VH-VL binders against q0aze0. Designs and how they scored, part 12

Target 1, 268 residues: q0aze0
Amino acid sequence: MKIILVNNRFKENTEKKAQEIAGQLSALNVEVIIDNGLDEPYAGTVDFIMVLGGDGTMLRAARRYGQRAIPVLGVNMGTVGFLSNIEINELAEYLPLILREEYSLEARMMLEVAVFQQQSLLTRVFCLNELLLRSNSPRMLSFALEISGQKLEPYRGDGLIVSTTTGSTAYSLSAGGPIADPQLDAFIVTPVASHIINKRPLVVSPEREISLHLLEEREAIIGIDGQIKMDFGAENRVLIKRAPHPLLMVNLKAKPFFTSIDRSLQRQ

## First folded at step 7 (VH-VL)

Design E17
Fold by OpenDDE, second read of step 8:
Structure E17 (fold): chain C 268 residues (1-268), chain A 124 residues (1-124), chain B 107 residues (1-107)
Amino acid sequence: as target 1 above (268 residues)
Amino acid sequence: QVQLVESGGGVVQPGRSLRLSCTASGFTFSSYGVHWVRQAPGKGLEWVAAISYEGSNKYYAESVKGRFTISRDNSKNILFLQMDSLRLEDTAVYYCAKDRIYYGSGTFYGMDVWGQGTLVTFSS
Amino acid sequence: DIQMTQSPSSVSASVGDRVTITCRASQGIKSWLAWYQQKPGKAPKLLIYAASSLQSGVPSRFSGSGSGSDFTLTISSLQPEDFATYYCQQANSFPLTFGGGTKVEHK
């Protein structure tokens, strides 16, 4: 068995724990790769990914490895979040199950985000939470939103979020989006401070394609999962699709989503 | 500077064919949808045809459908309008215009740059 | 097809006047409406897009408003160079269609 431990190099506690766990796993004849974000994603074949940290680390892991259909376990290091399944102090208890591959998987839809410039693909990113388009100034943006070729009302506002159901409890929620069942596959299109009062979020079929482009020559920003940032202008367009592969999240411990929402959201 | 220049207009006989050209400069031609719009003498504007930035989608007014063909050569920054089976009612100044939005693959958002137009008339 | 009804067909005005032109679509077109200015012997010039967005380089005395099916172009204070014919155009769906035009003339 080969396992990737994903942690955050900027958090010493996770680094230390990763080393410790790596030693334990090695002692059990498990091959271990540690990914603290310093290097490029490991390109070799692996059987399991263990994310040590919070939601941010999970998002990074998802972007780096999610397309490879590898089981991903979130191990919380004492932070508040929605993407961890077990606590670090529970790892020893569940380690035998991991090694025996006695766990269930939950498929989480990811986004495929493609950003273009003058018909050239600038970047393609798979992400677990959301794509954000926002103004780079105090002024509102004006942009076109198309869903499966349908031209919607021109949008004027600070920005727009296209989120997965997993991402519904992230920035989309702060912007007034609905909380979605993570077992549901859908896009959530949430306006950010629209000039239209009571502009409602859209729940869109994962079979559809979403495109965005600016209606004016202004500077904007694309944000992905709050970790990737790029400039976005009139010469750019973004296409959003369902990723070809979902993130396979490991379920070792029952964690009722809806009963934990109030507690988790109150702590944020 | 952004510019469109039409050519190919002239005097024709009914039933004949004519090919209009529009040469673009000063902008990334291949990134925009483009239009043909015509205006009969003393009349208003009439949209004729549109083509997406890649040329994969073409749209026509009912009045010219089946007779006119819009096409483009992005490598040369040229828009074309092949006009077949011309009729007297096709008499007009023909304008080419670029759509103001990048990457119009099936939707268009307005025409922000126009050529000077080329006149198509008929012999008596 | 979406018919665009523009009114009035002509308007006589003086420099400094407030001029209002209306355009009505036969069906809802959201805010996908453009306004153009055309002077004799010249190509049209885009003034307003998306119903209310001012095209770059266009004077601020021009403004557009409306959504759905009723739209308005307003010239707050008519200038000598504003005497021209104005057209609305829907960009909601094909075929694209123009209004009949409004000629703004000297009083």
Scores: ipSAE 0.567, ipTM 0.845, lowest interface PAE 1.4, mean pLDDT 93

Design E26
Fold by OpenDDE, second read of step 8:
Structure E26 (fold): chain C 268 residues (1-268), chain A 124 residues (1-124), chain B 107 residues (1-107)
Amino acid sequence: as target 1 above (268 residues)
Amino acid sequence: QVQLVESGGGVVQPGRSLRLSCTASGFTFSNYGVHWVRQAPGKGLEWVAAISYEGSNKYYAESVKGRFTISRDNSKNILFLQMDSLRLEDTAVYYCAKDRIYYGSGTFYGMDVWGQGTLVTFSS
Amino acid sequence: DIQMTQSPSSVSASVGDRVTITCRASQGISSWLAWYQQKPGKAPKLLIYAASSLQSGVPSRFSGSGSGSDFTLTISSLQPEDFATYYCQQANSFPLTFGGGTKVEHK
C-alpha cells in the first residue's frame, strides 16, 4: 500500500504529526509520501490519501488529487469544519480498517473550472467547494450569467458564487445560499450583494454548464476555494461544469450531516 | 481604432445574387459575434443576421431565411453576407456591426461598433 | 417574434428640455435592451446596453431604465447634437428586433 499524507507546511503541528504517522506507517510496511504543499503533487500511483488538518487542507488535497479517484480521508486536527471524518486521536483506532480497506466511500461532486483569455485556456481547475467572481473595487460588477445557453438577467452586485453542494456550507452560506445535502449533486449559484434585494440563489442541475463574463470594462477577481486567486477582466470568460470525477471521501465513522450543522455553524 | 468597413453593395436586378463583405480592424475580430443590420431608405433599422464569434451559430431574420447566408473568416477579419434571390424589398443600406460582448457563442448584448454601410439597390 | 413599440414616433423639443422615449416589448425581455442614436446619413451609435448601462463615451445626460416589457430612454437636458432618431432593440432572443424609432426634432 502507498499512502499520501497531506498536511500544511505552515502549520507546524500538522507537519510534526505527518512525520510521526509516516514513521508508524513505514513500520507497517506502508509506503508513505508526505505532501505539505511545497512540491508539485505526487504523480505516482497511490492507494489512499490522508488529509491531516482542516477544511482548507482538504480543499487543497481535492484540487491536487481529486481527479485521480483515490480515497481521501479527512483527519481533523482540532479545527472546526465539515470535511473531516475522524479526529487525529481516533486514527490509531481506525488505522487497521484503513489498511484492510474496510471503509465506505462517499462521492462528492467537484467543479471543473475553466478560465479563458481571448479564447485561450488560461487554466483548468477541479475544486471541491466553489468558484467566486467578485469586484476588485468598491463598485458593483455587471456580468452575464448563462446556464446551458440560457441568458439570464444581467447580474449587478459585488459578485457571484458557483458552489457544489459540499461547498454550500462554505462561502455560499455566508452569502445567503442554501445548505445542501452533500450527497446531492447540484450547482448552487449564490449572488453576493446583488443590487436586486430579492435575488435568490439557484439550484442548478449538474448536467448544465455555467458561463460567466463581464459586461463592462472593469477588473474583477475570481477565487477558487478561497485559495486560488486570479485577475478577471472583460476579455476573460469562465466556464463551470461538473468535474468528470467526484472526490471519493472515506467514511470510517458515521457523521450525520444535518444533526451536526447547528453545532458547526455556531462555531464559525 | 476599432473599425468596420462594408463593401460589395451596388445595383442589382431582382433574382440576382450579391455578396457583401465587412472588414474589421482595430480589435480581435474572432472574439466577437457580429451582425448584419439593414435600413431601407427613410425607414427604420432591421436586423438581418448574426454569427457567433467562432461561426458555429448563425441566426437569420425570417425575411431573409433561406436566401441569405452569413459567414466569417476570422483569419482575415472578414464578415460576409451572401444574398441570393434578391427582391426589391431587400433595398437598403446594409451595416455590419460588432457585438459589444466577448465570446458571443449564441448570445448577443448590443452592437457597439458599426460600419458606414453599403447600399444595395435595384435597377428600374 | 418580439415586437418593439416605441413612443412617441416623433417629439419636438428645445435645447435644455428633458426628453423621454419609451419602448415596449410584446413580451418580457428582462433587461436585454439597447438604445441607439442615429443621425442622418450616419450609422447608428450605441447609447445604452442592458437597459440601463451607459456605453463608454456616451454623455451622462443619457440614461436608460426599465425591465421586463417597459423601458425608457431619458435625455435629462437636450443638447444641440442630440437631435436625431433613436431606436430601441431587444437582445433577449432571436430574431433580434428594433423599435420603430423616435425622431427628436427642433421645436
Scores: ipSAE 0.431, ipTM 0.793, lowest interface PAE 1.9, mean pLDDT 93

Design E34
Fold by OpenDDE, look of step 9:
Structure E34 (fold): chain C 268 residues (1-268), chain A 124 residues (1-124), chain B 107 residues (1-107)
Amino acid sequence: as target 1 above (268 residues)
Amino acid sequence: QVQLVESGGGVVQPGRSLRLSCTASGFTFSSYGVHWVRQAPGKGLEWVAAISYEGSNKYYAESVKGRFTISRDNSKNILFLQMDSLRLEDTAVYYCAKDRIYYSSGTFYGMDVWGQGTLVTFSS
Amino acid sequence: DIQMTQSPSSVSASVGDRVTITCRASQGISSWLAWYQQKPGKAPKLLIYAASSLQSGVPSRFSGSGSGSDFTLTISSLQPEDFATYYCQQANSFPLTFGGGTKVEHK
């Protein structure tokens, strides 16, 4: 068995724990790769990914490895979030199940985000939460939203979020988007401070494609999962689709999503 | 400078064919959809046809469907309009125009650059 | 097909006047409407796109408003160079269609 431990090199406790766990796994004849984000994603075949940290680390892991259809376990290390399944102090208890591959998987839809410069692809990213288009100035953006070739009313506002259902409890929520069942596959399109009063979020079928572009010569930014940022101008276009492969999240411990929402929100 | 230059217009007999050309310069031609728009003498504007940036999608007005063919050569920055079975009502100045933004899905956001036009007329 | 009805067909005005031109679509076109200016013997010039967005380089005295099926082009203070024919055009769906035009003439 080969396992990747994903941690955050900027959090010393996660690094130390990763090394500790790596030692333990090695003693059990498990091959271990530690990914702290310093290097490129490990290109070799692996059987399991263990994410040590919070939601942010999970998002990074998802972007790095989500397209490879590898089971991903979130191990919380004292943070509040929605993407961890077990606590670090529970790992020893569940480790035998992991090694025997006795766990269930929950498929979470990811976004395929492609950013173009005219016809040229600038970047393609798979992400778990959302894409954000945002103004880079105090002025509102004017941009077009297309869904499966249908032209919606031009948007005028600070920006727009296209989120997965997983991401519904992230920035989309802050922007007034609906909370969605993470077991449901859908896009959530949430306006950010729209000039149009009562501009409602859209729930869109994952079978559709979403396109965004600016209508005027303005500067904006694209944000992905709150961690990737890039400039976005009039000659750029973003195309959003359902990722070809979902993130396979390991479910070792049942976590009731809906009963946890209020608790999580109260802690913010 | 961004510009479009039409050519190929002239005097033609009804039932004959004519091929118009539009040469683009000053911008990345292959990145934009382009249109033909015509204007009969003393009349208003009439959209004729459009072609996507890669040429995969073509759209026609009902008045020219089946008779006109729009095409493009992106390697040469040229737009074409093959006009077959020409009719007297096809008399017009023909303009080529560039979309501000054009997608293969048929999205249109305005024609921001126009050629000077080329005149097509008929002889009896 | 979407029919665009433009009114008036002509308007006589003086320099400094406020000029309003209307365009009605036979069905809803959201805000996907463009306005063009055409002078005799010249190609049309894009003024407004997306119903109310001013094309780069166009004077601010030009403005567009409306959504759905009713749209308006306004020239706040007519200038000598503004005497021309104006056309609306729906950009909602193919086939693209133009209004009949409005000629702004000297009073």
Scores: ipSAE 0.350, ipTM 0.764, lowest interface PAE 2.0, mean pLDDT 92

Design E47
Fold by OpenDDE, look of step 9:
Structure E47 (fold): chain C 268 residues (1-268), chain A 124 residues (1-124), chain B 107 residues (1-107)
Amino acid sequence: as target 1 above (268 residues)
Amino acid sequence: QVQLVESGGGVVQPGRSLRLSCTASGFTFSSYGVHWVRQAPGKGLEWVAAISYEGSNKYYAESVKGRFTISRDNSKNILFLQMDSLRLEDTAVYYCAKDRIYYGSGSFYGMDVWGQGTLVTFSS
Amino acid sequence: DIQMTQSPSSVSASVGDRVTITCRASQGIKSWLAWYQQKPGKAPKLLIYAASSLQSGVPSRFSGSGSGSDFTLTISSLQPEDFATYYCQQANYFPLTFGGGTKVEHK
């Protein structure tokens, strides 16, 4: 068995724990790769990914490895979030199950985000939470939203969020989007401070494609999962689709999503 | 300087064919949808046809559907309008125009650059 | 097809006047309406797109408003160079369609 341990190099405690766990796994004849984000994603074949940290670390892991259809376990290290399944102090208890591959998987839809410059692809990213388009100035942004070729009312506001159902409890929620069942596949399109006071979020089928175009020669920003940032202008376009592969989240411990929402949101 | 230049207009007999060309310069032609718009003498503007930036989607006014064919050569920055079975009511100045938005696959958002037009008339 | 009804067909005005032109679509077209200016013997010029967005380089005395089916082009203070014919155009449905035009002429 080969396992990737994903941690955050900027969090010393996670690095230390990763080394400790790596030692334990090695003693059990498990090959371990530690990914702290310093290097490129490990390109070799692996059987399991263990994410040590909070939601941010999970998002990074999802972007790096989500397209490879590898089981991903979130191990929380004292943070509040929605993407961890077990606590670090529970790992020893569940490790035998992991090694025997006795766990269930929950498929979480990811976004495929493609950003173009002219006819060239600038970047293609698979992300778990959301894409954000926002103004890079105090002025409102004007942009066109197309869903499966259907031209919607032009948006004028600070920006727009296209989120997965997993991401519904992230920035989309702060912008007034609905909380969605993470077991549901859907896009959530949430306006950010639209000039239309009652502009409602859209819940969109994952079978559809979403395109965004700036209507003015303005400076904008694309944000992905709150971690990737890039400039976006009139010569750019973004295409959003359902990722061809979901993130396979390991479910070792049942976590009732809806009963935990109030508690989790209160602490954020 | 961004510009479009039409050519190919002239005097034609009814029932004949004519091919208009529009040469683009000063911008990335292949990144924009483009239009043909015509204007009969002393009359208003009439949209004729549009083609997406890659040429995969074509749209026509009902008045020219089945008779006119819009096409483009992105390698040469040229837009074409093949006009077959011409009628007297096709008499007009024909303008080519670029759409203002990048990479509109099926949607158009306004025509921000126009050529000066080429005149198509008929002989008696 | 979407019919665009433009009114008035002509308006006589003086320099400094406020000029208002209206365009009504036979169906809702959201805010996908453009306004063009055309002078005799010249190609049309884009003034407004998306109903209310001013095209780059166009004077601020031009403004557009409206959504759905009713739209308005306003020239706040008519200048000598503004005497021309103006057209609205819907860009929401194919076929694209223009209004009949409004000629702004000297009083």
Scores: ipSAE 0.674, ipTM 0.874, lowest interface PAE 1.0, mean pLDDT 93

Design E49
Fold by OpenDDE, look of step 9:
Structure E49 (fold): chain C 268 residues (1-268), chain A 124 residues (1-124), chain B 107 residues (1-107)
Amino acid sequence: as target 1 above (268 residues)
Amino acid sequence: QVQLVESGGGVVQPGRSLRLSCTASGFTFSSYGVHWVRQAPGKGLEWVAAISYEGSNKYYAESVKGRFTISRDNSKNILFLQMDSLRLEDTAVYYCAKDRIYFGSGSFYGMDVWGQGTLVTFSS
Amino acid sequence: DIQMTQSPSSVSASVGDRVTITCRASQGISSWLAWYQQKPGKAPKLLIYAASSLQSGVPSRFSGSGSGSDFTLTISSLQPEDFATYYCQQANYFPLTFGGGTKVEHK
């Protein structure tokens, strides 16, 4: 068995723990790769990914490895979030199940985000939470949203979020989007401070394609999962699709999503 | 300087064919959808046809459907309008126009650059 | 097809006047409407896109408003160079369609 431990290089406690866990796993004849984000994603074949940290670390892990159909376990290290399954102090208890591959998987839809410069692809990213388009100035943006070729009313506002159902409890929520069942596959399109007061979020089929572009010569920013940032101008466009592969999240411990929402939100 | 220049207009007999060309310069031609718009003498503007930036999607007015063919050569920055089975009512100045932004299939956002036009008339 | 009806067909005005031109679509086209200016012997010029967005380089005295089926082009203070024919055009559906035009003439 080969396992990747994903941690956050900026949090020393996670690095230390990763080393400890690596040692334990090695003693059990498990090959371990530690990914702290410093190097490129490990390109070799692996059987399991263990994410040590909070939601941010999970998002990074998802972007790095999500398309490879590898089971991903979130191990919380004292943070509040929605993406961890077990606590670090529970790892020893569940480790035998992991090694025996006795766990269930939950498929979480990811976004395929393609950013273009005219006809040229600038970047393609698979992300777990959301794509954000926002103004880079105090002025409102004017941009076009198309869903499966249908032109919606021009958007005028600070920006727009396209989120997965997993991401519904992230920035989309702060922007007034609905909380969605993570077992449901859907896009959530949430306006950010729209000029139209009653502009409502859209729940969109994952079978559809979403495209965004600016209508005027303005500077904007694209944000992905709150971690990737890039400039976005009039010559750029975004195409959003359902990722061809979901993130396979490991469920060692049952966590009722809806009963935990209030608790999680109250802690924020 | 962004510009479009039409050519190929002239005097033609009814039932004959004519091919118009539009040469683009000053912008990335292959990134934009382009249109043909015509204007009969003393009349208003009439949209004729459009083609997507990659040329995969073509749209026609009902008045020219089946007779006119829009095409483009992105390697040469040229837009074409093949006009077959010409009729007297096709008499017009034909403009090529660049769309502001062409995105996907069938999304146009206004024509921000126009050529000077080329006149198509008929011999009596 | 979507029919675009402009009114008036012509208007006589003086320099400094406020000029209003209306365009009605036979069905809802959201805000996907453009306005063009055409002078005799010249190609049309884009003034407004997306119903209310001013094209770059166009004077601020031009403005567009409306959504759905009813749209308006306004020239707040008519200038000598503004005497021309104006056209609306819907960009929401194929076939694309223009209004019949409004000629702004010297009073």
Scores: ipSAE 0.351, ipTM 0.767, lowest interface PAE 1.9, mean pLDDT 92

Design E9
Fold by OpenDDE, second read of step 8:
Order: sequence, then structure tokens, then C-alpha cells
Structure E9 (fold): chain C 268 residues (1-268), chain A 124 residues (1-124), chain B 107 residues (1-107)
Amino acid sequence: as target 1 above (268 residues)
Amino acid sequence: QVQLVESGGGVVQPGRSLRLSCTASGFTFSSYGVHWVRQAPGKGLEWVAAISYEGSNKYYAESVKGRFTISRDNSKNILFLQMDSLRLEDTAVYYCAKDRIYYGSGTFYGMDVWGQGTLVTFSS
Amino acid sequence: DIQMTQSPSSVSASVGDRVTITCRASQGISSWLAWYQQKPGKAPKLLIYAASSLQSGVPSRFSGSGSGSDFTLTISSLQPEDFATYYCQQDNSFPLTFGGGTKVEHK
């Protein structure tokens, strides 16, 4: 068995723990690779990914490895979040199950985000939570939203979020989006401070394609999962699709989503 | 400098055919939808046809449908309008115009650059 | 087809005047309306798109408003170079259609 431990190099506690766990796994004849974000993603074949940290680390892991259909386990290091399945102090208890591959998987839809400069592809990213388009100035954006080729009413506001159902409890929620069942595949399109006061979020079929472009020459920013940032202007277009592969999240411990929402949200 | 230059206009007889060309420069032609718009002497603007950036979608005004064919050669940055079965009412300056936004496959977002136009008239 | 009706067909104005041109669509076109300026012997120039989005390089004295079926182009203070014919155009649905035009003339 080969396992990648994903942690955050900027958090010493996770680094230390990754080393410790790596040692334990090695003692059990498990091959371990530690990914603390310093290097490029490991390109070789692996059997399991263990994410040590919070939601941010999971998002990074998802972007780096999510397209490879590898089981990903979130191990919480004491932070508040929605993407961890077990706590670090529970790892020893569940380690035998992991090694025996006695766990269930939950498929989480990811976004495929493609950003273009005219016909040139600038970047293609798979992400677990959301794509954000927002103004880079105090001025409102004017931008066009197309869904499956349908030309919708122009958006005017600070921005727009296209989120997965997983991402529904992230920035989309703060912007007034609905909380979605993470077992549901859908896009959530949430306006950010629209000039239309009652502009409602859209729940869109994952079979549809979403495109965004600016209607005015304004400076904007594309944000992905709150970790990737890039400039976005009038000559750019973003296309959003369902990723070809979902993130396979390991479910070792039953974690009822809806009964934990209030508690989790109150802590944020 | 973004530029469109029409050519191919002239004097024709009713029932004849004429092919207009529009040569694009200064921008990535293949990325944009383009239009033909005409204007009869002393009259207003009339949309004639549009074609998507890849050429997969074509749209026509009812007045020219079945007679006019819009096409493009992206490798040469040229837009064409094949006009068959020409009628006196087709007399106009024909403009080509690019769409504001690229990647418009079936959707268009205004015409931000126009050519100087080419005149099509008929012999008496 | 969506008919675009402009009013007035012509307007006489002086430099410095506030000029208002109206465009009415026969049905709802959301905000997908463009305004063009055309001077004699010249190609049209795009001024405003999406009802109110000013194109780059267009003076701020030009403004557009409206949604649904009623739209307005306003020139806050007419300048000598603004004497021209103005057209509205919808691209909400095919066929694309222009208004009949409004000629802004010297008083």
C-alpha cells in the first residue's frame, strides 16, 4: 500500500504529525509520501490520500489529486470544518480499517474551471468548492452569465459564485446561497451583492455548462476555493463544467451532515 | 488596430449572384462571431446574418433566408456573404461587424467594430 | 420578430442640450439592448451595450437606462460631434433587430 499524507507546511503541528504518522505507517510496511505543498503533486500511483488539517488543506488536496480517483480521508487537526471525517486522535483506531480498505466512499462533485484569454486556455483547474468572480475595485461588475447557451439577465454586482454542493457551506453560504446536500450533484450560482436586491441563487444541473464574461472593461479577479487567484478582464472567459471525476471522500465515521450544520455554522 | 474591410460590392442585375468578402485584421478573427448588416440608401440599419466564431451556427434575417449564405474562413480571416437571387430591395451598403465577445456560439453581445461597408446596387 | 420602435424619429437640439431618445421593444428583451451612433457616410459606432454599459472611449455624457421593453439613451450635454443618427438594437433573440433610428439635428 502507498499513501500520500497531505499537510500544510506553514502549520508546524501538521508537519510534525505527518512525520510521526509516516513513521508509523512505514513500520507497518506502508509506503508513504508526504505532500506539504512545497513540491509538485506526486505523479506516481497511490492507493490512499490522508489529509491532515482543515478544510483548506482538503481543498488543496482535492485540486492536486482529486482527478485521480484516489480515496481521500480528511483528518481534522482541531479546526472547524465540513470536510474532515475523523479526528487526529481517532486515527489510530481507524488505521486498521484503512489498511484493510474497509471503508465506504462518498463521491463529491468537483468543478472543472477553464479560464480563457480569447481562444487561448490560460488555466484549467479542478476544484471542490467554488469559482468566484469578483470586482477588483469598489465598482460593481457587469457580466454575462450563460447556462447551456442560454443568455441570462446581465449580472450587476460585486461578483458571482459558482459552487458545488460541497462548497455550499463555504463562501456561497456567506453570500446568501442555500445549504445543499453534499450527496447531491449540482451547481449553485450565488450572486455577490447584486444590485438586484432579491436576486436569488440558482441551483443548476451538473449536466449544464456555465460561462462568465465581463460586459465592461473592468478589472476583476477569479478566485478558486479561496486559494487560487488570478486577474480577469474583458478579454477573458471562464467556462465551468462538472469535473469528469468526483472526489472520493473516505467515510470511516458516520457524520450526519444536517444535524451538525447548526453547530458547525455557529462556531464559524 | 482592429479593422474590418468589406469588398465585392458593385452593380448587379436582378436575379444574379454576388459574393461579398470581409477581411479582418488586428484581432483574433477566429474567436469572434461576426455579422452582416445592411443599410439601404437613406434608410436605417437592417441585420442580415450572423455566424458563430467556429462557423457552426448561422443565423439569417427572414428577408434573406434561402438566398444568402454566410460563411467564414478563419485561416484567412475572411467573412463571406454569398448573395443569390438578388432583388432590388437588396440594394444597400453592406457592413461586416464583429461581435463584442469571443466564444459566442449562438449568442451575440453587440457589434463593436464595423467595416466601412461595400455598396450593392442594381442596373436599371 | 421583435420590433424596436424609436422615438422621436428626429430631434432638433442645440449644443449643451439634454437629449433623450427612447426605444421600445415589442416584447421583453431583458437588458440586451445596444445603442449605436452613425454619422453620415460612416459606419455605426457602438456606444452602449446591455442597456447601460458604456463602451470604452465613449464620453460619459452618454448614458443608457432601462430593462424589459423600454429603454432610454441620454446625452446629458450635447456636443457638436454628437449630431448624428442613433439606433437601438436588440440581441435578445433572433432575428436581431434595429430601431428605426433617431436623427439628432441642429436646431
Scores: ipSAE 0.454, ipTM 0.803, lowest interface PAE 1.8, mean pLDDT 93

Design F5
Fold by OpenDDE, look of step 9:
Structure F5 (fold): chain C 268 residues (1-268), chain A 121 residues (1-121), chain B 112 residues (1-112)
Amino acid sequence: as target 1 above (268 residues)
Amino acid sequence: EVQLVQSGAEVKKPGASVKVSCKASGYTFTSYAIHWVRQAPGQGLEWIGGINTYTGDTTYRRKFQGRVTMTADTSTSTVYMELSSLRSEDTAVYYCARTEWLEYGDFVDYWGQGTLVTVSS
Amino acid sequence: DVQVTQSPSSLSASVGDRVTITCRSSQSLLHSSGKTYLSWYLHKPGKAPQLLIYDVSNRFRGVPDRFSGSGSGTDFTLTISSLQPEDFATYYCLQATHFPLTFGQGTKVEIK
């Protein structure tokens, strides 16, 4: 078996723990790759991914490895969130099951985000939570939203979020979007700015495609999962689709999503 | 009145599977979770796992992971527990039990009548 | 796993007697929420178990006043102030503060 341990180089405790776990796994004849985000994603084949840390680390892991259909286990290290399945102190207990591949998987839809310069592709990114379009100035944006070729009335506001149901408890929630069942596949389109009274959040089928572009010459920003940032102007377009492969999240222990929402949100 | 009614006794060979049902009534089915507990002859109560009837989320005791599957049918207000690769030590009375939520801190307020599962050659 | 040990494993008593059963856990059952999730159940052969006490000291609806629960941390007690004929059964404590849920081994209350 080959396992990737994903940690955060900016969190020393996760690095130390990754090294410890790597030692333990090596003693069990498991090959281990440590990914702290400094280098390019490991390109070789692997059987399992352990994410050591919080939701942010999981989001990075999802972007780096989510398209490869590898089981991903979130191991929480003291940060309250929605994407970890077990606690670090529980890992020893569940390790035999992991090594025997005796666990359930939960498929989580991801976004495929393509950013264009006119008709040229600038970048393509897979992400677990959301795409954010926002103004880079105190002035509101005017932008067009198209869903499967259907042109909606122009949007005016600070920006727009397109999120997965997984991402519904992230930035979309702060912008007034609905909390969605993570077992449901759907896009959530949430306007950014409480002053946009005439626009409501949309729940959109994952079979549809979403397109965004600015209607005026302004400087904007594209944000992905709060970790990737790029400039966005009138000459740019963004196309959002369902990613061809979901993130396969390992489920060793049930998380009561709906009953734990308040507790989790209060600690953020 | 809250009631949990389980399926009848089962006799199985080693290596076989058994599926026990628990039909709930007298309350909103999806508002409560269901746990499964068993009692082997001459032994105490042992927790097997639980299921959230609304989300379908499950949690199992480690020793049963890989062999147990719990499911919920909201249309019939019925929870199922399937145990595979049966062994003689799996001979026990199996109980379903209601709890307010599938989370730390829950207690069981109502129990099914129990289902005897006998595993013998 | 959290081990839960009941004492005694069995006892003989007469109608009208005061009966005390203890439950000890291998670690504290105080949850981060501030609650302690320890419950007590009565079980008779061939019948469904019945909830008696939840959250250490709360009587479930319909449970007679002669049943009471107390304790904190790792030590808990079920008390029957005056044993009645219908109380002869096996009693179990359950901890639900930690997964997996774990029961005590049971205490059988028999007629003297």
Scores: ipSAE 0.000, ipTM 0.453, lowest interface PAE 15.5, mean pLDDT 91

